# Ledger of designs, part 23: VH-VL binders against Uncharacterized protein C11C11.01

Target 1, 160 residues: Uncharacterized protein C11C11.01, of Schizosaccharomyces pombe (q10200r209to368)
Amino acid sequence: LTKLDRAKLEWLIQGLNCEKGSIGNLLCFAVEHVNNHVEITDAFLKEFFNDQPTDDTKVYDDDYINERGEKKLSLIYLMNDILFNGISGTSLVWRYRFSFEPHVERLLDDLYLFSKRLGGRIKEDIFCKKVVKVIEVWKTWIAFQEETLERAWRNFSGNT
Short names: E, the ipSAE of ESMFold2; O, the ipSAE of OpenDDE; V2, 0.75 times the mean of E and O plus 0.25 times the DockQ between their complexes.

## First folded at step 12 (VH-VL; framework fv_bepranemab)

Design y6 (from w4 with heavy chain G98S; at its last look DockQ between E and O 0.50; V2 from the best seeds 0.00; counts 0 for: pae E 2.6 > 2)
Fold by OpenDDE, look of step 12:
Structure y6 (fold): chain C 160 residues (1-160), chain A 119 residues (1-119), chain B 112 residues (1-112)
Amino acid sequence: as target 1 above (160 residues)
Amino acid sequence: EVQLQESGPGLVKPSETLSLTCTVSGGSISKYYIAWIRQPPGKGLEWMGTIYYSGETNYNTAVQSRVTISVDTSKNQFSLKLSSVTAADTAVYYCAKSGYEPDYYMDVWGQGTMVTVSS
Amino acid sequence: DIVMTQTPLSLSVTPGQPASISCRSSQSLLHSDGKTYLEWYLQKPGQSPQLLIYEVSNRFSGVPDRFSGSGSGTDFTLKISRVEAEDVGVYYCMQDTQYPYTFGQGTKLEIK
């Protein structure tokens, strides 16, 4: 990516939320720059794992947890939309599939651990269900290698 | 004061769908979660399912394949549908609300409505 | 599913005497959020169930102080210090730590 494109990507990721427009803008960027799918995926991962360390002795404020929850969900939704985007078709699906696939297990592991940080059984349940819905879509459409997704799913679902 | 009232047919034929409505008065439905609980005559209580303010639902595995809980915000009503009923589904059906706060206990119950499954 | 087991299933008590009901769960009711979601409900004759205790030991609003809940993990107890006529009914413990929510069999309390 060019310097300008990187700046734009960073801006889009920073402002990413669960709103359709927000996800759509970053989706368009990802599609337009599909040849840079590795770099874009790296930026995705950097933001996804950009959390404060888990400290059992520390009480996190609700605002932070809610914000990070929304960020993680929006990223997962984006990931889903990238994988199944109709504009770039097979080319987009295949390229991003390869860049995301090595990270699927740790993404789901992180989401599981994060769900435990939300504080409250209802929030945890709602969050997990939203994630599960996305995973089910991936399973249905075979978004990733079957073995990889099965391992990731078992680890996540076994704990939910 | 929040009140709940169950309504629906008291008699349903086997294999048909039981349909009940829970009407909420005295408060906004968006602040509560609603659970459906049933009680066969002379027996204990059974949790059937809950619907959250987000629209997310959880069902008892025993009835999951047959039960659907939904909400109509315009009418302040929640609905329970139970398909393919048998005599075993004869019971008093309650709706109960939980608070919006983290406790989510069922603090207000409807009066219950008796549903008999019979040919 | 978590199985809730109440003992006894029936109890006859002289007014003014204490009563105790036990509830055991097939697995721990401690949630990952640090809370234990165990509730006690009373269903008086001809009425709907009503909440008595939540999170093991918290009395719901309006519940007399003669009612108390205790326990942890898998063992829980509801106690009535002095049983009154108005306490007649069926008592249920319920867990909502894990889906599906499950009730105990119920304990019928009668006055001698």
Scores: ipSAE 0.256, ipTM 0.737, lowest interface PAE 1.7, mean pLDDT 91
Fold by ESMFold2, look of step 12:
Structure y6 (fold): chain C 160 residues (1-160), chain A 119 residues (1-119), chain B 112 residues (1-112)
Amino acid sequence: as target 1 above (160 residues)
Amino acid sequence: EVQLQESGPGLVKPSETLSLTCTVSGGSISKYYIAWIRQPPGKGLEWMGTIYYSGETNYNTAVQSRVTISVDTSKNQFSLKLSSVTAADTAVYYCAKSGYEPDYYMDVWGQGTMVTVSS
Amino acid sequence: DIVMTQTPLSLSVTPGQPASISCRSSQSLLHSDGKTYLEWYLQKPGQSPQLLIYEVSNRFSGVPDRFSGSGSGTDFTLKISRVEAEDVGVYYCMQDTQYPYTFGQGTKLEIK
């Protein structure tokens, strides 16, 4: 990526939310720069794991939890669109699958741990249901290791 | 101070869709769930499903293929749709709300509305 | 599904005497957050259900202290220390630990 492109990527990631237009803008960037899929994936991971340290004696702030939850979901929705949107070619899908695959288990584990710190059964169930929808898409397309996806599905759906 | 009131047609033909509305008054839709519960005449209570303020739902497995619960926050209304009804769906239908987290018990109930399924 | 079984299904009680209703679940109602989500509701004749007890033993606001709940795991009890005429109706236990939420079949309380 050029210096200008990196600045644009940072701007798009910082502004990313669950709205379709926001996800679409970053999706277009990812498609245009598919040759830089590793750098884009690294930027994704950096934002995804950019959480405040937690204190196990207290619940997340409502404002913080709302913003981090939405960001994590927006990133997962983006990843899903990159991999399974009908505009993706085989080469593009293969490259992003290759760069994301080593991290899928860690991403799913983080989402599950995050869900347990939301401070209520309603908040947790809402978050988990949204993640389950994505996991079910990945299972349908046999996108990643079956064992990893099945374990995550059981965790988020409460079937364990 | 929050009040719930069910409304809808009292008579529905077999195989059609039962459609009910729960109107919230005395407050706005907030961080609680709404549940739909039904009670056949002379029988016990059956939980049909819940809907969260965010729109996500949980359904009783016994009816999940036929039930849809939704929310319209601009009207302070929740709705229940039950498709392909039979005489077994004849019941009083209640809506109820939970407390705010962490209070998940149903603290406010509507008065109920009777729905009869007959030809 | 968690099956909730109430006993007895019917009670006739002389005013002023105690009453006890049992509720048994087919599996533990202990939630992963450490709480047990077992409620008791009363449906008086011609009325909607009303909450009496939440989380096994906590009286809801305005419920007389003659009502008490106890139990753990799979076995729960509602006690009325001194039955009054206004206590007539059908009592339901309910679990909301796990979907689908389920009710007991009800216990009808009558005055002799």
Scores: ipSAE 0.455, ipTM 0.775, lowest interface PAE 2.6, mean pLDDT 87
ESMFold2 (binder alone), look of step 12: mean pLDDT 92; pTM 0.948

## First folded at step 13 (VH-VL; framework fv_bepranemab)

Design z1 (from y3 with heavy chain S54E; at its last look DockQ between E and O 0.42; V2 from the best seeds 0.00; counts 0 for: pae E 7.9 > 2)
Fold by ESMFold2, look of step 13:
Structure z1 (fold): chain C 160 residues (1-160), chain A 119 residues (1-119), chain B 112 residues (1-112)
Amino acid sequence: as target 1 above (160 residues)
Amino acid sequence: EVQLQESGPGLVKPSETLSLTCTVSGGSISKYYWAWIRQPPGKGLEWMGTIYYEGETNYNTAVQSRVTISVDTSKNQFSLKLSSVTAADTAVYYCAKGGYEPDYYMDVWGQGTMVTVSS
Amino acid sequence: DIVMTQTPLSLSVTPGQPASISCRSSQSLLHSDGKTYLEWYLQKPGQSPQLLIYEVSNRFSGVPDRFSGSGSGTDFTLKISRVEAEDVGVYYCMQDTQYPYTFGQGTKLEIK
């Protein structure tokens, strides 16, 4: 990516939210720069894991849960659109799937741990329902390791 | 302090849609969940459903095919629609505020509004 | 659905005497987070319900200490150590451990 393209990528990621226009702008960038899929995936991961340090028992405060929860969901929705719902062809899907696949288990595990620290069963249920919808798309298209997707689906849906 | 007030028509014809609005004052509708509960005359309480302020809902299975709960953050209001009503839907309807971290009990209730289903 | 069963359905009490109301659930109210979501509400004549007790035993703000809740699993009790005239009304237990949230059928408390 050029210096200008890198700056645009960072700007799009920092501004990413769950609105369709915001996700669509970054999706278009990902399509336009498919040859840089590794760098784009790395930027995705950097933002996804840009959490404040905390222990497993600490409940997030209101400001944190609003900001980080929406960002994590927006990133997962973007990933889903890159792989399944964008204007992409099979070459685009293959390249981004290659870049994301090593990280899928870590992403899903982080989402699950995040859900347990939301500070309420209603917030947890809502967050998990949103994640389940994405996992079901990935299971339908057999996108990633079947065992990883099945375990995540059981955890987020409450089936054990 | 937070106050809730139900509003809407007190009389609804059978087979039509019951529509109620709950206005939140003395606080913001954001960050909480909100509930509708009803009480038929002389009978007990029935939880109808809950909405998280972002729009996610959970409904009582007994009414889930007929009920819609929604939020209007710009007016600081949430609403109830119950379609295809019958005499069995005659009740006092309450709106209630759910708590937020760590407590999720219904701590503030509206005064209730009587809705009668009749010709 | 979790069925909540209250006993007795009505209760007449001499002022100053204790009262006890039982609430049983058709299945455990222990949530996977380790908490038990059982509430008690009082509906005084002509009024909206008001919260008395949350999470089995915690008094809500402003509730007199003569009200106490106890129990675990499927068996829960609301006790009033000294009934006063203002305690008249219908008491409801409620579970909000899992959807759909359900109430007991109510216990009417009257003064003898």
Scores: ipSAE 0.012, ipTM 0.593, lowest interface PAE 7.9, mean pLDDT 84
Fold by OpenDDE, look of step 13:
Structure z1 (fold): chain C 160 residues (1-160), chain A 119 residues (1-119), chain B 112 residues (1-112)
Amino acid sequence: as target 1 above (160 residues)
Amino acid sequence: EVQLQESGPGLVKPSETLSLTCTVSGGSISKYYWAWIRQPPGKGLEWMGTIYYEGETNYNTAVQSRVTISVDTSKNQFSLKLSSVTAADTAVYYCAKGGYEPDYYMDVWGQGTMVTVSS
Amino acid sequence: DIVMTQTPLSLSVTPGQPASISCRSSQSLLHSDGKTYLEWYLQKPGQSPQLLIYEVSNRFSGVPDRFSGSGSGTDFTLKISRVEAEDVGVYYCMQDTQYPYTFGQGTKLEIK
């Protein structure tokens, strides 16, 4: 990516939330710059894992956790939308599948662990159900390894 | 103050689908979680399921295969559908308002509506 | 499913005297978030259930202080320090720690 494109990417990621417009803007960017899917995926991953270290001795700020929850969820939604575009006829966009594939297990594992940090059973449940919906879609598309998705599905569904 | 009112047919034939609607007033349905609870005549309470305003649902395993709860934000309503009903489904059906962070309990209940399953 | 067992199923109390209802769960109601989601509801005759206690010991708004909840793990108790005529009805404990939410059988409280 060019310096300008990279700056734009960073701005889009920083402002990313669960709103359709927010996700859509970054989706468009990802599609337009599909040839840089690896770099974009790296930026994705960097933000995804940009959490404060887990410390059992610390009380986390609820606002922080909620914000990170929304960020992680929005990233997963973005990932979903990118993949959807890949199967909907934009063949090059499917390249993102390959760039995400090595990391999907780690992403889902992190997400599951994160769900436990949300505090509040209802909030956790809602979060998990939202993730499950995405996983089910990925299963339908055979987007990633079935075993990985099945395991994640069980985790988030509480059917371990 | 949020108020709930159940509505729907009081009589349903066996094998048909029971359909009830809970109308929410005094507040937006786009908050909290919402529940359906039923009570057979002379018996205790049974939780049937819950729906969040986003649409996520949880059902009682006892009725999971037959129950569908949905939300209609445009009408400020949420609904219960119970398919393949039998006499065992005769009960007073309550809709209830759940809480929201940090309070998660059913603090508001409808008056309940009696549904009889009979041929 | 978590089975909720109430004891007794029926209780007759003289006005002004205390009452106690026990609720036991088949497994711990302590959630991973550190809270215990046990609620008590009262259904007065001809009325809808109403919330009395949530999270074991918190009185819901408007609930008289003569009502108190206690317990932990699998054993819970609702106490009424001085029973009044308006307290007549069926009391239910309910767990919502995990799905499906389950109620106790109910305890019918009557006045002698």
Scores: ipSAE 0.287, ipTM 0.757, lowest interface PAE 1.9, mean pLDDT 92
ESMFold2 (binder alone), look of step 13: mean pLDDT 92; pTM 0.946

Design z2 (from y3 with heavy chain Y104A; at its last look DockQ between E and O 0.58; V2 from the best seeds 0.00; counts 0 for: pae E 6.2 > 2)
Fold by ESMFold2, look of step 13:
Structure z2 (fold): chain C 160 residues (1-160), chain A 119 residues (1-119), chain B 112 residues (1-112)
Amino acid sequence: as target 1 above (160 residues)
Amino acid sequence: EVQLQESGPGLVKPSETLSLTCTVSGGSISKYYWAWIRQPPGKGLEWMGTIYYSGETNYNTAVQSRVTISVDTSKNQFSLKLSSVTAADTAVYYCAKGGYEPDAYMDVWGQGTMVTVSS
Amino acid sequence: DIVMTQTPLSLSVTPGQPASISCRSSQSLLHSDGKTYLEWYLQKPGQSPQLLIYEVSNRFSGVPDRFSGSGSGTDFTLKISRVEAEDVGVYYCMQDTQYPYTFGQGTKLEIK
């Protein structure tokens, strides 16, 4: 990516929210720059994990945790839209599947652990149901390893 | 302080759709989660379902194939639709506000509205 | 579904005397977060239900301290230390530990 493209990518990621327009803008960028899928995936992961504590003295309040939850969901929705474009016939976009695939289990595990920090079972239930809908899309299109998706589906849906 | 009022027709014909609206005042519908509960004449309470401010719903297994709960944020209302009704759906219908996290108890209830399924 | 069973289904009490209502669940109501989501409601004649107790033993705002809740696992009890005329109605337990949320059948409390 050029310096200008990296600056635009960072701006789009920092401004990303769950609104369709916000996700759509970054999706268009990702499709336009598919040959840089590794760098774009790395930027995605950097933001996704930007809420990890660096020491035990950090203090988190409910507003911060809720904001991180919405950001993680927006990133997963973006990832889903990218992967759906690759499945639905945009040939070069399939490369994002390979750059994301090594990280899928880690992403899903982090989402599950994060759901337990939302400060209430009602918020957790809402968050988990949104993630379940994405996992069901991935299972339908056989996007990733079946065993990984099935385990995550059971965890987020509360099924035994 | 949040207040709830049910509205809708008191008489519904068999096989048609029962449609009720709960109007919320003294608070925003986008802030809490909301429930419908019914009580057949002379019988106990039955939770029908809950809708969260995000639009996610959970329904009682007994009615899940026939029930739809939705929100209209512009009117500060949420609604219940129950399709293919029979005489067994005759009841007083209550709307209710859920409590605060992590609880799902219902701390504010509407007055209830009687719906009769007949003829 | 978790079945909630109340006993007795009907109770007649002399004013000033204690009353006790039992609620049993078909499964433990202990949630994975360490809390137990069991509530008690009172429906006075001709009125909507009103919340009395949440999370087994927490008295809701404005509820007199003669009402108390206790229990764990699958066995729960609502106690009224001294019944008053205003306490007449039908008492329901409810679980909200897992979907679908379920009520007991109700216990009608009357004054002798």
Scores: ipSAE 0.067, ipTM 0.659, lowest interface PAE 6.2, mean pLDDT 86
Fold by OpenDDE, look of step 13:
Structure z2 (fold): chain C 160 residues (1-160), chain A 119 residues (1-119), chain B 112 residues (1-112)
Amino acid sequence: as target 1 above (160 residues)
Amino acid sequence: EVQLQESGPGLVKPSETLSLTCTVSGGSISKYYWAWIRQPPGKGLEWMGTIYYSGETNYNTAVQSRVTISVDTSKNQFSLKLSSVTAADTAVYYCAKGGYEPDAYMDVWGQGTMVTVSS
Amino acid sequence: DIVMTQTPLSLSVTPGQPASISCRSSQSLLHSDGKTYLEWYLQKPGQSPQLLIYEVSNRFSGVPDRFSGSGSGTDFTLKISRVEAEDVGVYYCMQDTQYPYTFGQGTKLEIK
């Protein structure tokens, strides 16, 4: 990516939320720059895992957790849209699929652990159900390894 | 202050679908979770299900195959549909407001609406 | 499903005297988030249920201090230190630790 494109990417990621328009903007960028799918995926991952270290000695920051929850969900929604909804060509789908595939297990594991940090059964349930919906879509399309998706589905569904 | 009001037909024929709506006033439906609870005449309370503003639902196993709860954010309402009703479904139906942590309890209830299943 | 069992199912109390209602769950109501989601509701005659206690021992807003909840794990108790006429109705314990939420059978409180 050019310096300008990279800056734009960072801006889009920083502002990313669960709103359709927000996700759509970054989706468009991802499609336009599909040839840079590796770099874009790296930026995605960097933000996804950009959490503050867990310190049990610190006061729980509910606002921070909620914000990170929304960020992670929005990224997963984006990932889903990139793979299935935002691109017209098969070649584009495959490119991003290959870029994300090595990280899917780690992403889903992180999300599951993160759900436990929400500190409430209702919040946790909502979060998990949202993730489950995405996983179910991925399962339907066989987007990633079936075993990985099934394991994640069981985790988030509470069927462990 | 949030207020709830149940509405729908008070009489439903067997095998038909019971349909109720809970109208929320005094607050946004997106801030809370919502529940349906019913009470057969002279009996105890039975939780039927809950719905979050985003549409995720949880249902009582006993009615899961027949129940659908939905939310309409544009109308600030949520609804209950119970298919294939029988006399056993005769009850006062309550809608209730829950909340997210730390207010994860049902603190506001509607007045309830009686639904009789009869031919 | 978690089964909630209340005892007694009916209680007649002289005004000014204390009352105690027990609620037992078939399994622990301790949630993984560290909280125990046990609530008490009162349904006065001809009215909708109203919340009294949440998370075992927290009085809901506006609830008189004569009401108190206690317990842990699978055993819970609602106590009324001095029963008043306005306390007449059916009391329900409810767990919402896990789905499906389940109520006790109810305890009918009457005044002697």
Scores: ipSAE 0.741, ipTM 0.902, lowest interface PAE 0.7, mean pLDDT 93
ESMFold2 (binder alone), look of step 13: mean pLDDT 92; pTM 0.947

Design z3 (from y3 with heavy chain S54E Y100F; at its last look DockQ between E and O 0.57; V2 from the best seeds 0.00; counts 0 for: pae E 7.1 > 2)
Fold by ESMFold2, look of step 13:
Formats: sequence, C-alpha cells, structure tokens
Structure z3 (fold): chain C 160 residues (1-160), chain A 119 residues (1-119), chain B 112 residues (1-112)
Amino acid sequence: as target 1 above (160 residues)
Amino acid sequence: EVQLQESGPGLVKPSETLSLTCTVSGGSISKYYWAWIRQPPGKGLEWMGTIYYEGETNYNTAVQSRVTISVDTSKNQFSLKLSSVTAADTAVYYCAKGGFEPDYYMDVWGQGTMVTVSS
Amino acid sequence: DIVMTQTPLSLSVTPGQPASISCRSSQSLLHSDGKTYLEWYLQKPGQSPQLLIYEVSNRFSGVPDRFSGSGSGTDFTLKISRVEAEDVGVYYCMQDTQYPYTFGQGTKLEIK
C-alpha cells in the first residue's frame, strides 16, 4: 500500500461502525486493494485486538465497553462481507480467506471472552446472538475449519 | 406503570396461523425483552419465546419451526405468529415484560387471551 | 432442554401452618456470570402468574416476607412460613439460565 492508501485505510478503520455505508466504504477499499490483503488483514487485527487492558491511563466504563463491542462487531461484519457478500470474485475471496484463516479461532475466542465483560446477562446474550448469526453464515458456506466453527457455535449459543 | 394487553381472534382452524398482538402502555417497547407464554387448559406454563429490544429473538425448540415474534415500535406492540396449528396449540396465551439487567425476571404479565383450535 | 421437576404436585395446608415446595433441575442453573436464574411464580385462581422470587432468594416488590426461596445448583425450595387463605393457587418454578426457558409442572396449594 502507498502512504496515502495506508492513511485512508487507517481513517476507514477508525471510523468503522455497524452502519451499511461505513462497512461499504471499507469493503470497497478492500476490493480495490486485494493484492495487499495481508496488510489490510493486519490492520484489521490491530484494531480488533486494541483493548490494551494493562493501560493504566484508560478508564473502562460502560461507554468504552459499548464502543469496543460495536467496533468488534463492525469488523466481523466487514470480514463477512468481504468473504460472502457476492461482490468479490472467487480469487479475491480466496486471498482474503487465506490471510484471515490463521486468525479465525483467536478472533472467535476473543469475541467470546469479550462477551463476558459486557457487565450483564442480557447484553451478553444480545452480543452472542449477533455473533451466532455470522457463524451460521460461515458454517453454511463451509468457510474455515468446521471443528472451529462448531465449537464457537456451541459456546455462543449455549448448546453444549 | 407498564401494562400489557393481548388481543387477537379466539378461534383458529387447524393448519392455519394463530396471530396475536400484545399492546404495551406506560412504557417503551424498545427498552426490555418481551415474552410469550402459553398455558393449555388445566396444564402448566410453557415459554414460547422472547424478543429483545434490538429485535433479536429466541424461541422454544418445541415450536421454533412454527413461531415468529416481532415488534412494531410505531404502535408500541409486539406479536406472536404460530403457523400450522393443531388442537395441541389450544391454550391461554400470555404476553410478559422481561426485566432489563440486572433484573432478568418476568415482572409484568398480560391478562391472557384464550385461543381455541378447532374444526 | 433443562427439565424442572416440582414436588409435591399438590399440597393441602391448614391455615397458619408452613408449606414447602421443592424444585429440581436436570442440570445446574448456575450461569457463567456467577448468578443462578431461578424464579418462583404464583398463579392465583383465574389470574395471570405473578412473580414471587427471582434469582433463587430475592423477594419481588410487595411479596410478603413469609415467602422465602433457597437452594443452589439443581435443588431449590420455596417456603411459606405461615400459609394464608390468599396464598391459594398454583406455584411454578422457572429457570432462565439457558434457552429454552422452562417451567416446572406446577404445585397446587389448597387450604384444608
């Protein structure tokens, strides 16, 4: 990616929310720059895991936790759109699948652990339900390892 | 004070769709979870499902393939649709308000409406 | 599904005497958040159910202190220290720890 492209990527990621337009803008960027799928995936992961729980200067209140939850969901929705929206061609999908696949188990594990930090059973249930909808798409299209998806599905749905 | 009232037809033919509406007054439907519970005559209570304030639903596995719960925020109402009914679906149907965290219990119930499946 | 089993299914009590109703679940009701989501409801004759106890032992607003709940894991009890005529009805335990939410079969309380 050029310096300008990296700045645009960072700006899109920082502004990402669950609104269709926000996700669509970054999706278009990802399609345009498919040859840089590894760098784009790395930027995705940086933001996804940017919790910094050992940062003593941060205050963890309800507003922060809610904002982190929305960001994590928006990133997962973006990933789902890149892979399964039908906008991307087959070879483009395989490139992003290749760069995301090593991280899927860790992403799902982090989402599950994060759900326990929401500070309420109803908030946890709602968050988990949203994640289950995405996992079910991934299971339907035989994305990623079935063992990993089935385990995550059981965890988030409470079916053991 | 939040109040709930069920409404809908009292008689439904077998194989048709049962449709009920719960009207919420004294509160906003977009703040809590909302439930449907039924009770066949002379029998116990059966939870049918819930809808969360953001629209997410959970259904009893026994009826999951036939049940739909939805919200109409403009009318402050939520609804139950149960397809392909049989005589086993004859019951009093209650709507209920669930708590919002930290409170998870069903604290307000409607008066119930009897639905008979016959003919 | 978690099966909730109540005993007894019917109970006749002389006014002023204690009553005890047992509820057993087929698996632990302890949620991963450390709470146990077990409720007790009373359905008086001709009425809708009303909440008595939530989270095992917490009395709902307006419920007399002669009602108490206890238990943990899979075994729960509702006690009425002195039964009054207005306590007549069917008592249900309910779990909402795990979907689908399930009720016990009910315990009918009658006055002798």
Scores: ipSAE 0.035, ipTM 0.652, lowest interface PAE 7.1, mean pLDDT 85
Fold by OpenDDE, look of step 13:
Structure z3 (fold): chain C 160 residues (1-160), chain A 119 residues (1-119), chain B 112 residues (1-112)
Amino acid sequence: as target 1 above (160 residues)
Amino acid sequence: EVQLQESGPGLVKPSETLSLTCTVSGGSISKYYWAWIRQPPGKGLEWMGTIYYEGETNYNTAVQSRVTISVDTSKNQFSLKLSSVTAADTAVYYCAKGGFEPDYYMDVWGQGTMVTVSS
Amino acid sequence: DIVMTQTPLSLSVTPGQPASISCRSSQSLLHSDGKTYLEWYLQKPGQSPQLLIYEVSNRFSGVPDRFSGSGSGTDFTLKISRVEAEDVGVYYCMQDTQYPYTFGQGTKLEIK
């Protein structure tokens, strides 16, 4: 990516939330720059895992956790939308599948662990339900390894 | 002050679908969870299911295959559908409101509506 | 499913005397978030259930201080220090730690 494109990407990621417009803007960027799917995926991952260090002895700020939850969900929704575009006739966009694939297990595991940090049973449940919906879609598309998705589905569904 | 009111047919034939609506007044349906609870005549309370304002649901396993709870934010309502009803589904049906985190309890209840399953 | 067992199922109390209702769960109601989601509801005759206690020991707004909840893990108790005529009804414990939410059988409180 060019410097300008990279700056734009960073801005989009930084401002990313669960609003459709926010996700849509970054989606468009991702689609337009599909040839840089690896770099974009890396930026995705960097933000996804950009959490404060976890320590059992630390009290986390609720606002921080909520914000990170929103960010992680929005990223997953973005990932979902990218993949959807890949299967909907934009063949090149499916390249993102390959970029994400090595990291899917780690992403889902992180999400699951993160869900436990929300500190509220209802928040946790809602969060898990939202993730499950995405996983189910991915299962339908056979987007990633079935075993990985099934395991994640069980985790978030509480069926382990 | 949030108030809830159940509405729907008081009589349903066996094998048909029971359909009830809970109308929320005095507040937005948003950011709460909402529940359906029923009580057969002379018996205890049974939780049927819960829905969050975003649409996520949880159902009692005893009725999961037959129950659907939905929310209509535009109407400030949420609904219960119970298919393939039998006499065992005769009960007073209550809708209830939960709270905000961390206070997620059923603090507001409707008056309840009696539904009789009979041919 | 978590089974909630209340004892006794019926209770007759002289006004001004204390009452105690026990609720036991088939498994711990301690949630991973550190809270225990056990609630007590009262259903007065001809009325809808109303919340009395949440999270084991917290009185809901407007609930008289003569009501108290206690317990942990699998054993919970609702106490009424001085029973009044208005306390007549059926008391239910409910767990909402895990789905499905489950109620106890109910305890009918009557005045002697």
Scores: ipSAE 0.348, ipTM 0.783, lowest interface PAE 1.6, mean pLDDT 92
ESMFold2 (binder alone), look of step 13: mean pLDDT 92; pTM 0.945

